Miniprotein binders against Uncharacterized protein MJ1027. Designs and how they scored, part 19

Target 1, 377 residues: Uncharacterized protein MJ1027, of Methanocaldococcus jannaschii (q58433)
Amino acid sequence: MLFMKYEGEIAIGPVHPTMLEPHRLRLFIEDEIIKEAELVIGVNYRGIELIMEGLPPEKISILSEKICGICSHIHVWCNVTVTERGCDIEVPERAEYIRAIVEELERLHSHMLLFGHAFEVLGFETMAFRAFMIREPIMQILGEITGGRAQYSCPIIGGIRPRCNIKESKIPALLERLEKFEENLKKLLERTVNDPMIMSRIKDVGVLDKKTAKKLHALGPTARGSGIHSDMRKMGQVPVYDNFEFEEIVFDDGDVFSRLAVRFYECFESVKIIRQGLKDLPNLDKRIYNPNYELKEFKPIDVYNEAQRGQVYYSYGLDENGRVRQVKIRTPTATNLACMEAILPGHHVSDAELIIASCDPCFTCTDRMIVVKENKI
Key: E = the ipSAE of ESMFold2; O = the ipSAE of OpenDDE; V2 = 0.75 times the mean of E and O plus 0.25 times the DockQ between their complexes.

## First folded at step 11 (miniprotein)

Design g2 (from g1 with V49I V51I; at its last look DockQ between E and O 0.56; V2 from the best seeds 0.00; counts 0 for: pae O 3.0 > 1.5, pTM O .767 < .8)
Fold by OpenDDE base, look of step 11:
Structure g2 (fold): chain B 377 residues (1-377), chain A 94 residues (1-94)
Amino acid sequence: as target 1 above (377 residues)
Amino acid sequence: STVKITVRVETNGKTTRFTYEVKSPRELLEVLWRLRELLEEYGAEKLTITIETDDPELVEFFAEFIEWILREYGFKEVRITYEGNKLTIRAEKE
């Protein structure tokens, strides 16, 4: 009996060769049920690490910014942190605050993008529209602070770029925008949880149990959706976050609902962090950059941060010539997608896209993926 | 449902019209991005946005959010009119 293994291919992640995320998932399907899933991880990690090898730290930051179109900030932040720690470079407190604020804004817009995508996958177009519209205020704030929509170029070795300094005069308007965002987010949440059609599609679907999540080293919201504490901000890896009061959001059920809910509720925590940061900024020293640093030789050190998708890891050393050596970069997407790969078998093929989406693989192409026909008259 | 969006920008007495057909939420995202670029590029003094959709819930939603966007770009007077499935937003900075 020729088991016609219908091999369905789902393209996952960005098309850009510099992206550190897997691009393909192969599904082996029998009678519309997934029997096997194979994740094809692109060899992109080694390529980027090799390109970075032997470069000065300043040039590596430029490359790190290009690794991910949606989470460019966290990559740059991690990158510069390696040099700063290795060379004992003091970073002004104001700069670290702004780095955190920008990161939480990046988290917010990324989560909203995921929600929009999830609603599209579910066939709830109106809700997708709402999610994307709610995202826009965050994009505006990011644009105003950094001058860029996706690639902010905010962190530099020793602090932040001058253009990324948040003026006190802008703080009231930013706070107002955040309030409006939060109100709209609450409305979206209420509509989502009260819709039985939506809830039926995401509850008890794509369950990643805690044991499996631990075994496969799930990270970030994917891990937290399965009841695992996983947040570098809370684990003391990013000291600036000690200045903020916020909660780590954890759910226990491990289903698509739980993974989405973690991200949804953590948006409110991100808003809290941003509000606190903005409130404290006027009281901090005005210095945003330490120009008085020297690069020195150091052995590779480990740096962790918490991206919207989970733990990001950067490590490298500097040689006697100030060149980067032994670069290692890890993103959470590979491990989280491996978790989805493990749980896909036994599910109906129609749930595959939603299950995969629930771990938030990088959708960098979604921000400019569609050329809208523009008629100029 | 296809949403047709028409944007008329008036700057220094010159009117430029842009038309968009939105067939998906993702396309809407692109239109919103383009709208921002247009507002920045043209320095619009007067703006008219027309949205045609068969979904009345979307009309109300668009009205609310577009009004918000326009106010952020310095438009103080925003007038919203509904004609069936057609939403017209007129905004002026002065």
Scores: ipSAE 0.068, ipTM 0.625, lowest interface PAE 3.0, mean pLDDT 83
Fold by ESMFold2, look of step 11:
Structure g2 (fold): chain B 377 residues (1-377), chain A 94 residues (1-94)
Amino acid sequence: as target 1 above (377 residues)
Amino acid sequence: STVKITVRVETNGKTTRFTYEVKSPRELLEVLWRLRELLEEYGAEKLTITIETDDPELVEFFAEFIEWILREYGFKEVRITYEGNKLTIRAEKE
């Protein structure tokens, strides 16, 4: 009755045996309206940072890969870049191009995964099936290039693994496969924006205004859906992207629609980047690895990159014995969830999962689901 | 809707078979992952997929997309047949 209170918890992020705990978003509900939300940080990057302390930089790459099962490439890329910059290691241009191509393929499959999840949360079953099937050719291409089934492990200090080199004879077929993917992506977009039932559920819902987004330091597509230019690829942080013509996609309304639309339209930008990269590869030197380097002591170096969820930050140094020191790792998920925490009050509990999903907190990485219960208080 | 998917992979006298009941769209991801793993492990010469559902829209959906996906996996000959609510796809690398 009058003192009845709903309390729910959404477990977000990977669940694994020893290293990382999912984030939790606790909802305090009265009469099916969210009155308060509380973010409990579950992923303990300080624990991961401590485990990495004192290891050789090659072993850090292995651990970095395990931080995010569906975005492992960007973590490994950031990690090797710290050592490369700290030790003044020149990376062949071809290797940097392939690193970018693989990251943009990862951005495509990850965005498609989110679209399917969002449709599933909304109850649009056939649209979710479509998103997941359209995603599959990208997964096949990634597997062909990297050999990794769910983890790409493409970057190594000084280059890329030989398996990841893209044979020039395969480029025409890859371009045709991307064209087919793009055709189906266009059709999915058209079906979405022309469906008033879908649009009614995502437009003007879960608004994160620009001021709040800035105050809470929103990152990536979450920030770009609220009118904030926040893309490490455009801010000079990832030099290889200077070779590609692409647009930063920004929407101003800050609703669920805007956060999804940023991701939808930037998939087309990712296709443009991949296409340009593939067409340029035949003109590049064939070297994919620089074996002629020596590790040296260096003070912590900051590295930023743009994952599909937003900014990823890695920093560490090497001591005189070649051991990694002062490790710092930051990802956008906790910050973006704090933004969702701030805007959830006032919404009906039935919108909670959609609003939270719209910042892409990697729902498919967890086995825990929202539980909404009416509790005596 | 529930979708029953049976997959049979044949190569050099070996046959691998599994059946999955897809109760939500998310479970399709597991089927696709498993299929990709089997194709990688065995190098399939022939593939037969049977899809059964009481939802005609899903039958049309799978028929629309499955040929594209199988050609992405490297199958050149893909035949699709309908029998009521049952869709049978036969694919060969040749």
Scores: ipSAE 0.669, ipTM 0.903, lowest interface PAE 1.4, mean pLDDT 84
ESMFold2 (binder alone), look of step 11: mean pLDDT 75; pTM 0.736

Design g3 (from g1 with I66F; at its last look DockQ between E and O 0.76; V2 from the best seeds 0.59)
Fold by ESMFold2, look of step 11:
Structure g3 (fold): chain B 377 residues (1-377), chain A 94 residues (1-94)
Amino acid sequence: as target 1 above (377 residues)
Amino acid sequence: STVKITVRVETNGKTTRFTYEVKSPRELLEVLWRLRELLEEYGAEKLTVTVETDDPELVEFFAEFFEWILREYGFKEVRITYEGNKLTIRAEKE
């Protein structure tokens, strides 16, 4: 008689040839039920931190762009903010507005990408097509503002790149395009919540209760789906957001539905922020860059911002020669995957991909791979 | 379901064409990325998107959304024709 124990491996997150490796979630399965899950951390921030040590802060911006292919803007924004605050560099208000507008555009396209992936995992192909097509106008707008085929981040120390300045003549069209996106987002939401087949697959599945979410330090929509107020934009960490009227979105049930619902409603809040920012730009001073600054020595300081997946943290100082020291970088992905790791045991293996996707790990991996091994005793 | 998408970009007498057999929804992202790449690099005087599928709901869906997306890309004259299970969307910058 044989007792069989299976092992599966799912590659999750960005695949970067030199610095960043995907996270891997190993599943130990018996009779199609997950018995244990183990997160193997792929991204090695210690290595990235070491490469950054001793470099000028302008070079850190270039490296920061490459940490995440779908969220490069937030990393560059965090980096320039460390130097700006440490050196007391004034940043023009217009530049901070545009930094926020670009981040909210990236939040929109990232959430739409997750919706499409979640629908695909569930086998609702038409809904996945809808999500991906609704996302495309946002990608076009973002490319127009930031330039090129690569989504280059726009922050520079003391401001934004001149190319990223949003011309007043473009604002009416941008507002109309944003309205069209919002109309289609509303239709997608209505189709989702009114489809009992979709709802049956996401409601009460993959529950992360509030107590466990707190113990494991869940971040972003993962935390907010479990009843935790955690948005750095509402906690005074990103001052430009004080200029915008928007709400922190929180759901309490901690299921896949709740984590997706947080993201759905956050998209409407992002639209509100972008609309307000675009309407305010003509009334702001036209400066987008402070050329009159000097780098100075400072001890490490902490900078927080709210990426699409949750808190991003950057910390470093500058030495007497203007070189970056004591670099620390943290993103929410590993922590949120640890939350999924904790709740996976007991679920049928067919729910694994959905539960994992619901915390929005990076989607640069094209295919998952499950390695199943027969163990004999 | 299976969807076949063919894109044809014409500029200055040159034509670039690609076809995707979209086996999963994620492959649509590659079609859209490739389309943006071609438009950015070459521009286009004329663009034709052909969608072939046995699913009538997908035909109507792609007609609606490609018209929207092509107008977002800056095409002003967008025309849609239907022929059996084949949808053709023709777009011109003028």
Scores: ipSAE 0.679, ipTM 0.902, lowest interface PAE 1.4, mean pLDDT 84
Fold by OpenDDE base, look of step 11:
Structure g3 (fold): chain B 377 residues (1-377), chain A 94 residues (1-94)
Amino acid sequence: as target 1 above (377 residues)
Amino acid sequence: STVKITVRVETNGKTTRFTYEVKSPRELLEVLWRLRELLEEYGAEKLTVTVETDDPELVEFFAEFFEWILREYGFKEVRITYEGNKLTIRAEKE
């Protein structure tokens, strides 16, 4: 029985060479059916935590921004939030609004990357092109807000950088772009759901049942695709979101379709949040930074936020010298990938890439999925 | 389908040109990223985009997209010309 070992390296993780432990996926295949899957997740968060240890909190943000190119904002936001809560630093409301707006824009562009990738995996190249093109307005908006840098560096302790302040005069143009994005997204959705070839490839494929999802601690859209409520924005962990009306998108079927659908419909909710935020901004106090904060010693505090992939966790304390101690960072990637590993067995090998993609591993890192067809031993 | 995209940008009398052969949709992201960098960081007064592809649907799609994106970047005059499977978009900021 010729076990074809397909070793796929899924590079998931920070671009920093020191943290690039390649994720290796080994598939044990018999008659084109996956019998076993081994996923080695090489994300060495411990290395990052060790580097952060003993640094001033301001320097940690710089390091956190380098962890992930796609979700840099959420990492920085979580980092500054720990210090802000630990030191009782008041953050201006405008700053929190802009942090949320930028986060939802990051969510949008990340989801569009996933959709494009999913279409590519499915062999629908034209739709992949469309998804990437639809993403571009969001990138433009982000560039205008953050100053065009790949790394947004929007949050700082006590607020946001001055360059990230959204001018009232720009709001109408931003809203117009957002409207066009939403229209294009609706068209893409309609085209997708009305294509039986696409739907046949994603429905009832890669089912993560609710029990398994809970057991393996699925997070974010991966959990929500299996009928589990998992959104830190709705759980009161990120107070600024209490100002916005939006829905947590949940599907029950647990298949690839459900995981993609959660993200698709969540895009519309992100648009709603951004619209509300932009609408309210002119009425808020103009302050965007608290310059009068003092760092004080505090024990490690737990901070949660909701990245595009799910719950992000940051914790650290400050010592008497204002240095970070006992840093802990958790991202949803490891747990969500473990869920995909668990459900891969029994599926055709041709579905493996799509199933893995459906939990949204870091797109920039997935370029290294080398399916090494190892020869018949 | 291979898509060849050539971008020529003129900024303050300097011309930057790059050509990409896009073999997959993902490679388009690199093109878009580079384009965005040129437009946002360096500014552009004149831009010419050439798209060569054998897929007529893609030609139309790229025409619509680049027209839109260039207008969003402040280009008021956008001219689109078709020569078979070659799309040329010329844009100027007034």
Scores: ipSAE 0.443, ipTM 0.814, lowest interface PAE 1.2, mean pLDDT 85
ESMFold2 (binder alone), look of step 11: mean pLDDT 77; pTM 0.755
ESMFold2, look of step 12: ipSAE 0.673; ipTM 0.900
ESMFold2 (binder alone), look of step 12: mean pLDDT 77; pTM 0.753
OpenDDE base, look of step 12: ipSAE 0.387; ipTM 0.786

Design g4 (from g1 with I5F; at its last look DockQ between E and O 0.54; V2 from the best seeds 0.00; counts 0 for: pae O 2.6 > 1.5, pTM O .766 < .8, other shape alone 2.606 > 2.5)
Fold by ESMFold2, look of step 11:
Structure g4 (fold): chain B 377 residues (1-377), chain A 94 residues (1-94)
Amino acid sequence: as target 1 above (377 residues)
Amino acid sequence: STVKFTVRVETNGKTTRFTYEVKSPRELLEVLWRLRELLEEYGAEKLTVTVETDDPELVEFFAEFIEWILREYGFKEVRITYEGNKLTIRAEKE
């Protein structure tokens, strides 16, 4: 058997001129086996933090919305929560319910997007088509709630935008549409686990053991696929979730299958949360925002929430002039990608793309990559 | 497996049409995003989606799922016709 040594660099991911640096994956390969990996994240959160310094908190919601195209809601929700807690602003319960419902809808569409991507990477094109088509009704529901194609996030300091209020008359149809989505999700899961060719590519591949996951601070489904309880929604960090019955999904084997299975089962839990939230809305006070708040000086406080990819962390204070100071933002992508970097050595190069994708890094999924030119009839 | 989509949207006497050749599954996301954009900005009284592919399994798949998605968009009357490897879905809100 002849050993051959190759050195290569693969540039992966999008480039955004104002907020992002180029992503870079470097694999050092010998005889088609990965010997070393370097994964360089292209998002410059320090630059984003500096841009936010000195702005009024109402203005930084726009910036936080642009940090990630598919998870903008959670960033805006975290941002408004820092100010709300720091200034002791009461948020109506109805607004918190709708914030959670929208986040769980975003969890659904984001997980479906990853499934489609994973199937495409593996060459199971019909399964990728299925995932993307099953996702579409969720995108339609989100558009109806958030006010159109721009899909602006619902949270504002002290509540939600009035256009995001969910009318009681719409709830029965939303529940029926959610049930149809759940039926098709179940079929997709069954097709996946009953296909030996799919299973052979994801089971026992890319194992992140629990000890390594803890050492490198894995977050979200990446951590929960390796046996770590890590869901901020269950850790008392997001109080509205105390109103919903749902389970933290944890698998122990740490393989690609486990990381995907966590996400599959989280989709069913998200459906449960949305259903409960929708059924409770008619019994809640109708108020959706608190217009009577005052901004106050406060020292930095920490806010945690659970995005689709894991923990999102925001921290800042307000100075004596009501301006944001000492901004810190953490997302799960950097630490989860470090976990994939650590486990890549020893794998065949053909598995690299799947293993990297299995932690759902922010730079690998976007729904705004291609412009279609219209043709007249 | 290349799939060609032709979409025709009719509202208030105006017709908008686009064609997209999907060369990989992820490009379907662009077709779906474009369709949502047109429906949100202009509305639609009538919609025609034509799907052309040489894969008969994809024809059957798209027939099922496009009907579901069009009903999610609010279309009440949905008619599906097949001509070889060409699938045409016609939808109306009334």
Scores: ipSAE 0.631, ipTM 0.890, lowest interface PAE 1.6, mean pLDDT 82
Fold by OpenDDE base, look of step 11:
Formats: structure tokens, C-alpha cells, sequence
Structure g4 (fold): chain B 377 residues (1-377), chain A 94 residues (1-94)
């Protein structure tokens, strides 16, 4: 019986040339039903860690920024935080506020990308267009603050770059943009939840139960969609967030709807955080950088933050020469994709792309999904 | 739905034009990126954006959103005209 393996490639997203974590998903399909899913995670983190080994901490930030085109800020922020904590470097409060503001903007634009992609996968092109259009004001704000749309280079050891300082005179315009964004997001939400065709495709589909999510160590919105509290901002790992009032969004149903809903409602919380941050900025000390720090030797320290996809982990030490040693980096993508791999079997192949998308794999980090059809001849 | 985007930017007597046929929502990102790049790089004094689509709902949406973007870039006078399925937005910086 000649098994003709038809390998179909489903492109999950634009392949960025800086893909450090190629993920390959193979789907084994029989009669249009997924029988098995195999996720191959590229060992690229080890490569990056090795490149970082022995470098000055200032140089590793540049490398961290290149890890992900969509979440570059969080990587840089985590990276500099290791040095800051290890060397007891005081970071000005204004700098931490701006770091948080930029992170929440990054969260917003990333979630909007996911929504646009999800609508595209669902065949709702007009809604996909709307989602991408709604994203643009956020990209503009990021560009104005950081000078770049993808690579912001905002955090440095001891604070932020001078160009990333938010001028008080710009705050009213930023707030107005956020208000309009929020209004448009509400409209999009209303249209989505009131469309039975959309809801039928995402409810009770791709269910990740809480037990499985825990077992497989789901993180961030993927975990929260299955009723698991998972937010480093709320767990005291990122102290600047203690200044803000916001809610951790959690849903219990574990389906595609729940994972998308977590992100949708989290957008409103991100807007709240940004508003609070912008409101407080004028009252903070004007310092944005501590120039008076000394690097010292320290053993590897664990640093956590909450990216749009979930928990990010950075750890390294500094030797007597001020060189980075024993670098470890973990992102939530691998564990979240493993969760999707676990739940894919038994679903129709037409739902595979949506299920995978619902964990928000880094589109720049995902290589290709290959559908292997074994036709029993 | 195919959306045809044409942007004409005039700065100091120089005209830059690009035309993009958007066949997918993802391609819209590229168009919007290019539009912003043009606005940022060339400091446009005059802008004409033409959007052709068969979806009337999209036309209205684009009109509203492009107008907003243009205002953010300092365009005070924005004129929107509809000719069937063709949207033309003209903007000038004073």
C-alpha cells in the first residue's frame, strides 16, 4: 500500500529572517481528522545563549532585541533587569513607568495582530482589515515614543534611552489616541460576539482543560484561557505594575474563544495601565537614567516578566571582568505550542490553523506547519 | 475583496506615488506601513489617497481611519469624495 504522503504547508505567519525559534508542526491526518501532531522546536535559544556568553551586558541587549520582531521590548527589558538587580542599580521611577507603558503598547499591537489573523483564518476579511487598522494608532504611538515600530531599543541598563522619554506636552494627544483605540476595540468586540458564525467556530473548539494546561505548563493568556492564574505582573515579579490598578483576565472554558477573549479583555486593561502611567508621569522625578552605576560580579539571578504571550525568563551572572555568564532564556511559545499539539488530535484539519493561532505563536518564530496526508491507497 | 490603494505624496514639488493591490488583510499591513513611511520620510505637504473597493463598508471605514491618520500627521484640511466604489482623500498641510 503506497502511502502517498502529501505534505501541505500551512503558513502560520510572515517568516522574519531573524527567526531564532523555528517551530515546525507536522500534522498527520486521516479522513480530514488530525490523528497526530508533532511539534519540532528549533534549538535556537541555546545558540543565542552561547553567543551571549562572555559578552558585556550592554551588548547582549542588542542581541535580545533581535530575538523577536513582535516582542523585542520585553526581551530587552528582562535582559537589563538582570544586570540591574545583580548590581543593585537603581532605576529611576520614570524609566520604569515608560518601560511598562511601552510594554503595554507592545501587548496591544500584538493582540491586534492576532485578532486580525484569527479573522483572516475564519474567512472574515472585513473584520481582519478592521483589526489591522485599529492596530495602527498603537504602532504610531510606539513609533513616536521609541523611534521604531518593531525594534524600540527603549530600555538600557539604568533606565531608558533619552529619545524614549515621553514629553508632558504629548500626553493629551496620546490619551486621545488611546480613547479612540478603546472605542474602536469595543465596536470590534461587539460585532464579534454578536456574530453567530464567528462564535460557532471558536466556542467549544480546541479545548485545553485546566489539568492538561497545568501538566504542560501553559503560560500567559493560554493558561488564563483555561482558568489558570498566570501573570507575572500580578505575582509581584515586576514591581512597577504595583502602581497600577488592573485586572488579570481569566476564562475557564479553555476553548479558542476563551483564549481570544482573554486577550481581547486584556487590551482594555492595558489601556487602563497606559492611562494611569501617563497620568502619573508629570508628577515623577525627571530622571530617566542612572549614570552612576558600577558593574559588579554576581551569580545568576532569575528575572521574570509578562510578555503578550506569557512569562518570559532571563537569567545570567557577571564575572569579575563584567562578562555575562550562564545565560538562560525561556519564552512561553514552546510550552503553549505544546499545549496546542496535545489538543489538536481529533479535530478537523480545517480547525488546526485557528487552534494553533489561538495560543499566539510568535509568527516570526514559527517556521511552517506541514500537513502530512497519508492516503491509504 | 480586493482593495486598490493609491497614494500620491507631494513634497517640495516632488511627487512620490505608490499603488498597491491588497488581496488579503495581511497585505493591508504593508500598505499602511508604506503610507506611514512615506509620510515620515518625505514630510508630505499634499497627499492624495485613493481607495477602490467593492465593499462599501470598508470604504467608509477607510475614510474615517485614513482621515484620522492624516490629522495625526498634521494635515488640517482633509477632503473626502466618493465616486461609486472609489474613495478619494485629499489632504494639505497649511
Amino acid sequence: as target 1 above (377 residues)
Amino acid sequence: STVKFTVRVETNGKTTRFTYEVKSPRELLEVLWRLRELLEEYGAEKLTVTVETDDPELVEFFAEFIEWILREYGFKEVRITYEGNKLTIRAEKE
Scores: ipSAE 0.093, ipTM 0.609, lowest interface PAE 2.6, mean pLDDT 83
ESMFold2 (binder alone), look of step 11: mean pLDDT 70; pTM 0.654

Design g5 (from g1 with W33E; at its last look DockQ between E and O 0.65; V2 from the best seeds 0.00; counts 0 for: pae O 2.2 > 1.5)
Fold by OpenDDE base, look of step 11:
Structure g5 (fold): chain B 377 residues (1-377), chain A 94 residues (1-94)
Amino acid sequence: as target 1 above (377 residues)
Amino acid sequence: STVKITVRVETNGKTTRFTYEVKSPRELLEVLERLRELLEEYGAEKLTVTVETDDPELVEFFAEFIEWILREYGFKEVRITYEGNKLTIRAEKE
């Protein structure tokens, strides 16, 4: 019996060696059914951590920006927060507000990118076009705030870069853009949920049950799609979010639909956060940077934030020379992909790409997805 | 569905024409980025965007979206014309 081992290697990983999580998913397929999935996590974390070791904290921020092309902001924000907390550096409230606004914008454009990709995988090209078009206003806002489409990290130790200061005169235009975005998003949602062909492909597919999700330590929207509360913003880890009224979106069914729905509905919450932030900005102190800070020695501390994919973790200390020591970085991708690895067996190979996509692996990293090599053994 | 997008940029009496054939949604992102680059680079006084597609829903969507983009780049007068499967957007900076 010629076991046609269809070894489909789904390379999910950044092409750039500095990117944290090259993941390879190897699928063992029999009669078009996935029998086994093997996730090989390229632990590039160790490489980045080693490069950061012994550097000044200002320099590691530059490196953190290069870790992920889609979520560079959250990495930089976590990075600077370690130094700020370790050294008891006061960050102006306006700076924290802007950091949060930029993060939620990053969340929005990332989710829209995922939706576009999901629609492509599903063969709904028109919907993919719509998702990508809806994303553009968000990219424009980010460009206006950060000074470029290239995600220049807004955070610096002690606050934000001066160019990232949101001028009051621009707030009305930003709000108008957000309103249009929200309107278009509602239309997209309505079209999606009312299309039985789309719904049939994502409901009851790739089910991650709550027990398995807990066991495998799912994070962020992946966990929330399986009925698990997982949002660092709601868990008091990011204090600036206490100023905003928003909901943690949770679904219970654990299927592809649920994971996508969590992200879809949390887009509306992100818009709410941004609106509140923009509304409050004019009333805050105008300071955006604390220039009067001193670096001091401290032992490694734990810092958490909530990226679009889930919990991000940064930890390091500073030695007597102001050099970073014992750097640890964790992203949610590894644990979430492990969840997908666990649920892939038993599914048709044609659903594999969608199931994997539903945990939102870094697409800038996923250029080489499914090479199904038919090795005739 | 293939979407053909033609952008004509007029600056100081010079007309530059770019034509893009979008075969996938991902290619649309590339075209949009290129459009932005063009607008930034050329400081266009007059812009004509032509979108040809067989999908009527996409035509309307592109019309609305492109109009919005053009307004953001300082184009005040935006004229949209529909001829079958061909959308033409003309914009001028005052």
Scores: ipSAE 0.221, ipTM 0.695, lowest interface PAE 2.2, mean pLDDT 84
Fold by ESMFold2, look of step 11:
Structure g5 (fold): chain B 377 residues (1-377), chain A 94 residues (1-94)
Amino acid sequence: as target 1 above (377 residues)
Amino acid sequence: STVKITVRVETNGKTTRFTYEVKSPRELLEVLERLRELLEEYGAEKLTVTVETDDPELVEFFAEFIEWILREYGFKEVRITYEGNKLTIRAEKE
């Protein structure tokens, strides 16, 4: 048999400033077709876990906030929940409602950021501008609710920070602002699906079939775009969500369109959750914090929640001195990138950035994509 | 497309001004972040946004969306003027 091998590689994205190590994205190309991909994220969760060992649980919240700048709330929420469940700390219902409202606002702005980046990668400049501008009011609302300082986190062990309580007098305006956001989101969706040039770039491209998604343990919208029901909010893992009517969004085709469509429709579900939560708040008890607890020793317990990218997992125990032990943290990015890594071979190199971006990896949030090597012939 | 955005914030007789040449849609995020910082630190009695571009779709887009986000910042009187390829949006709080 005749063997002809040509090898080219391209680096996508600059060195990402992380706590641990830079990320590395490499494509191995022959005749403009991807033959192999290496998608390595520069965060080392084992190193983060080691740093957290032996710390007080309040300190874990501070470190958790730094793991992801775009999703810091979900990490802090997971951390306080481990301690709350391990120490049998009762959390006021109002605090859990506000935790969920803030998380759904994070889901909104994160999905809008991804839409803007996806349009930017495709060269649809006006659509990218629209996505980023539509996102801005959500950032304003988050700043108003959380106090808008260097520390963005809302949860504390036993409740929420007092500055994060939502004034009843503000709720009518918040509801109107959400309605306007929803109107513009509908327009963005219609412009996308009615544009043949956009659709030709995202439909039937980067297909992750259901069997492969299951085998590689896809999570979040990446999994739900391939027909897999996988949402911690619907699977009994986050009890406060039992108070809200919303749907798990699932598409079956597994293409880039499907992964983006899941996120588009999840934005509408997030608006529904926030609206319901805001309308319920005036009828809830006013307490937002439980001061009546003691930290106690407990064996490691598991906490799951649903970030905008998918499942987030926290586990640890407390020793007799109130120190955190046996820390395990998992996020969906590494697993979802492994799915993209597996499906990239066979695609034209020009589709690579879009396919990778469609699973919403961290590097698209802060970096520009750079292609530094050309195809080899 | 290329877009030049100038923002002027006036509060208690103080004026802060910045200009961005937006070479890509991503740089719009920098403009928005800078505006948020200025409004949080100083507030604003008056705000002027000037957009220069020769793309007519962008002119219409910026007119619509800048008015929207300024009203979200609490500005109640918003006026839009056009001078060739230059769009000026003036906003005042009540």
Scores: ipSAE 0.537, ipTM 0.853, lowest interface PAE 2.1, mean pLDDT 82
ESMFold2 (binder alone), look of step 11: mean pLDDT 74; pTM 0.704

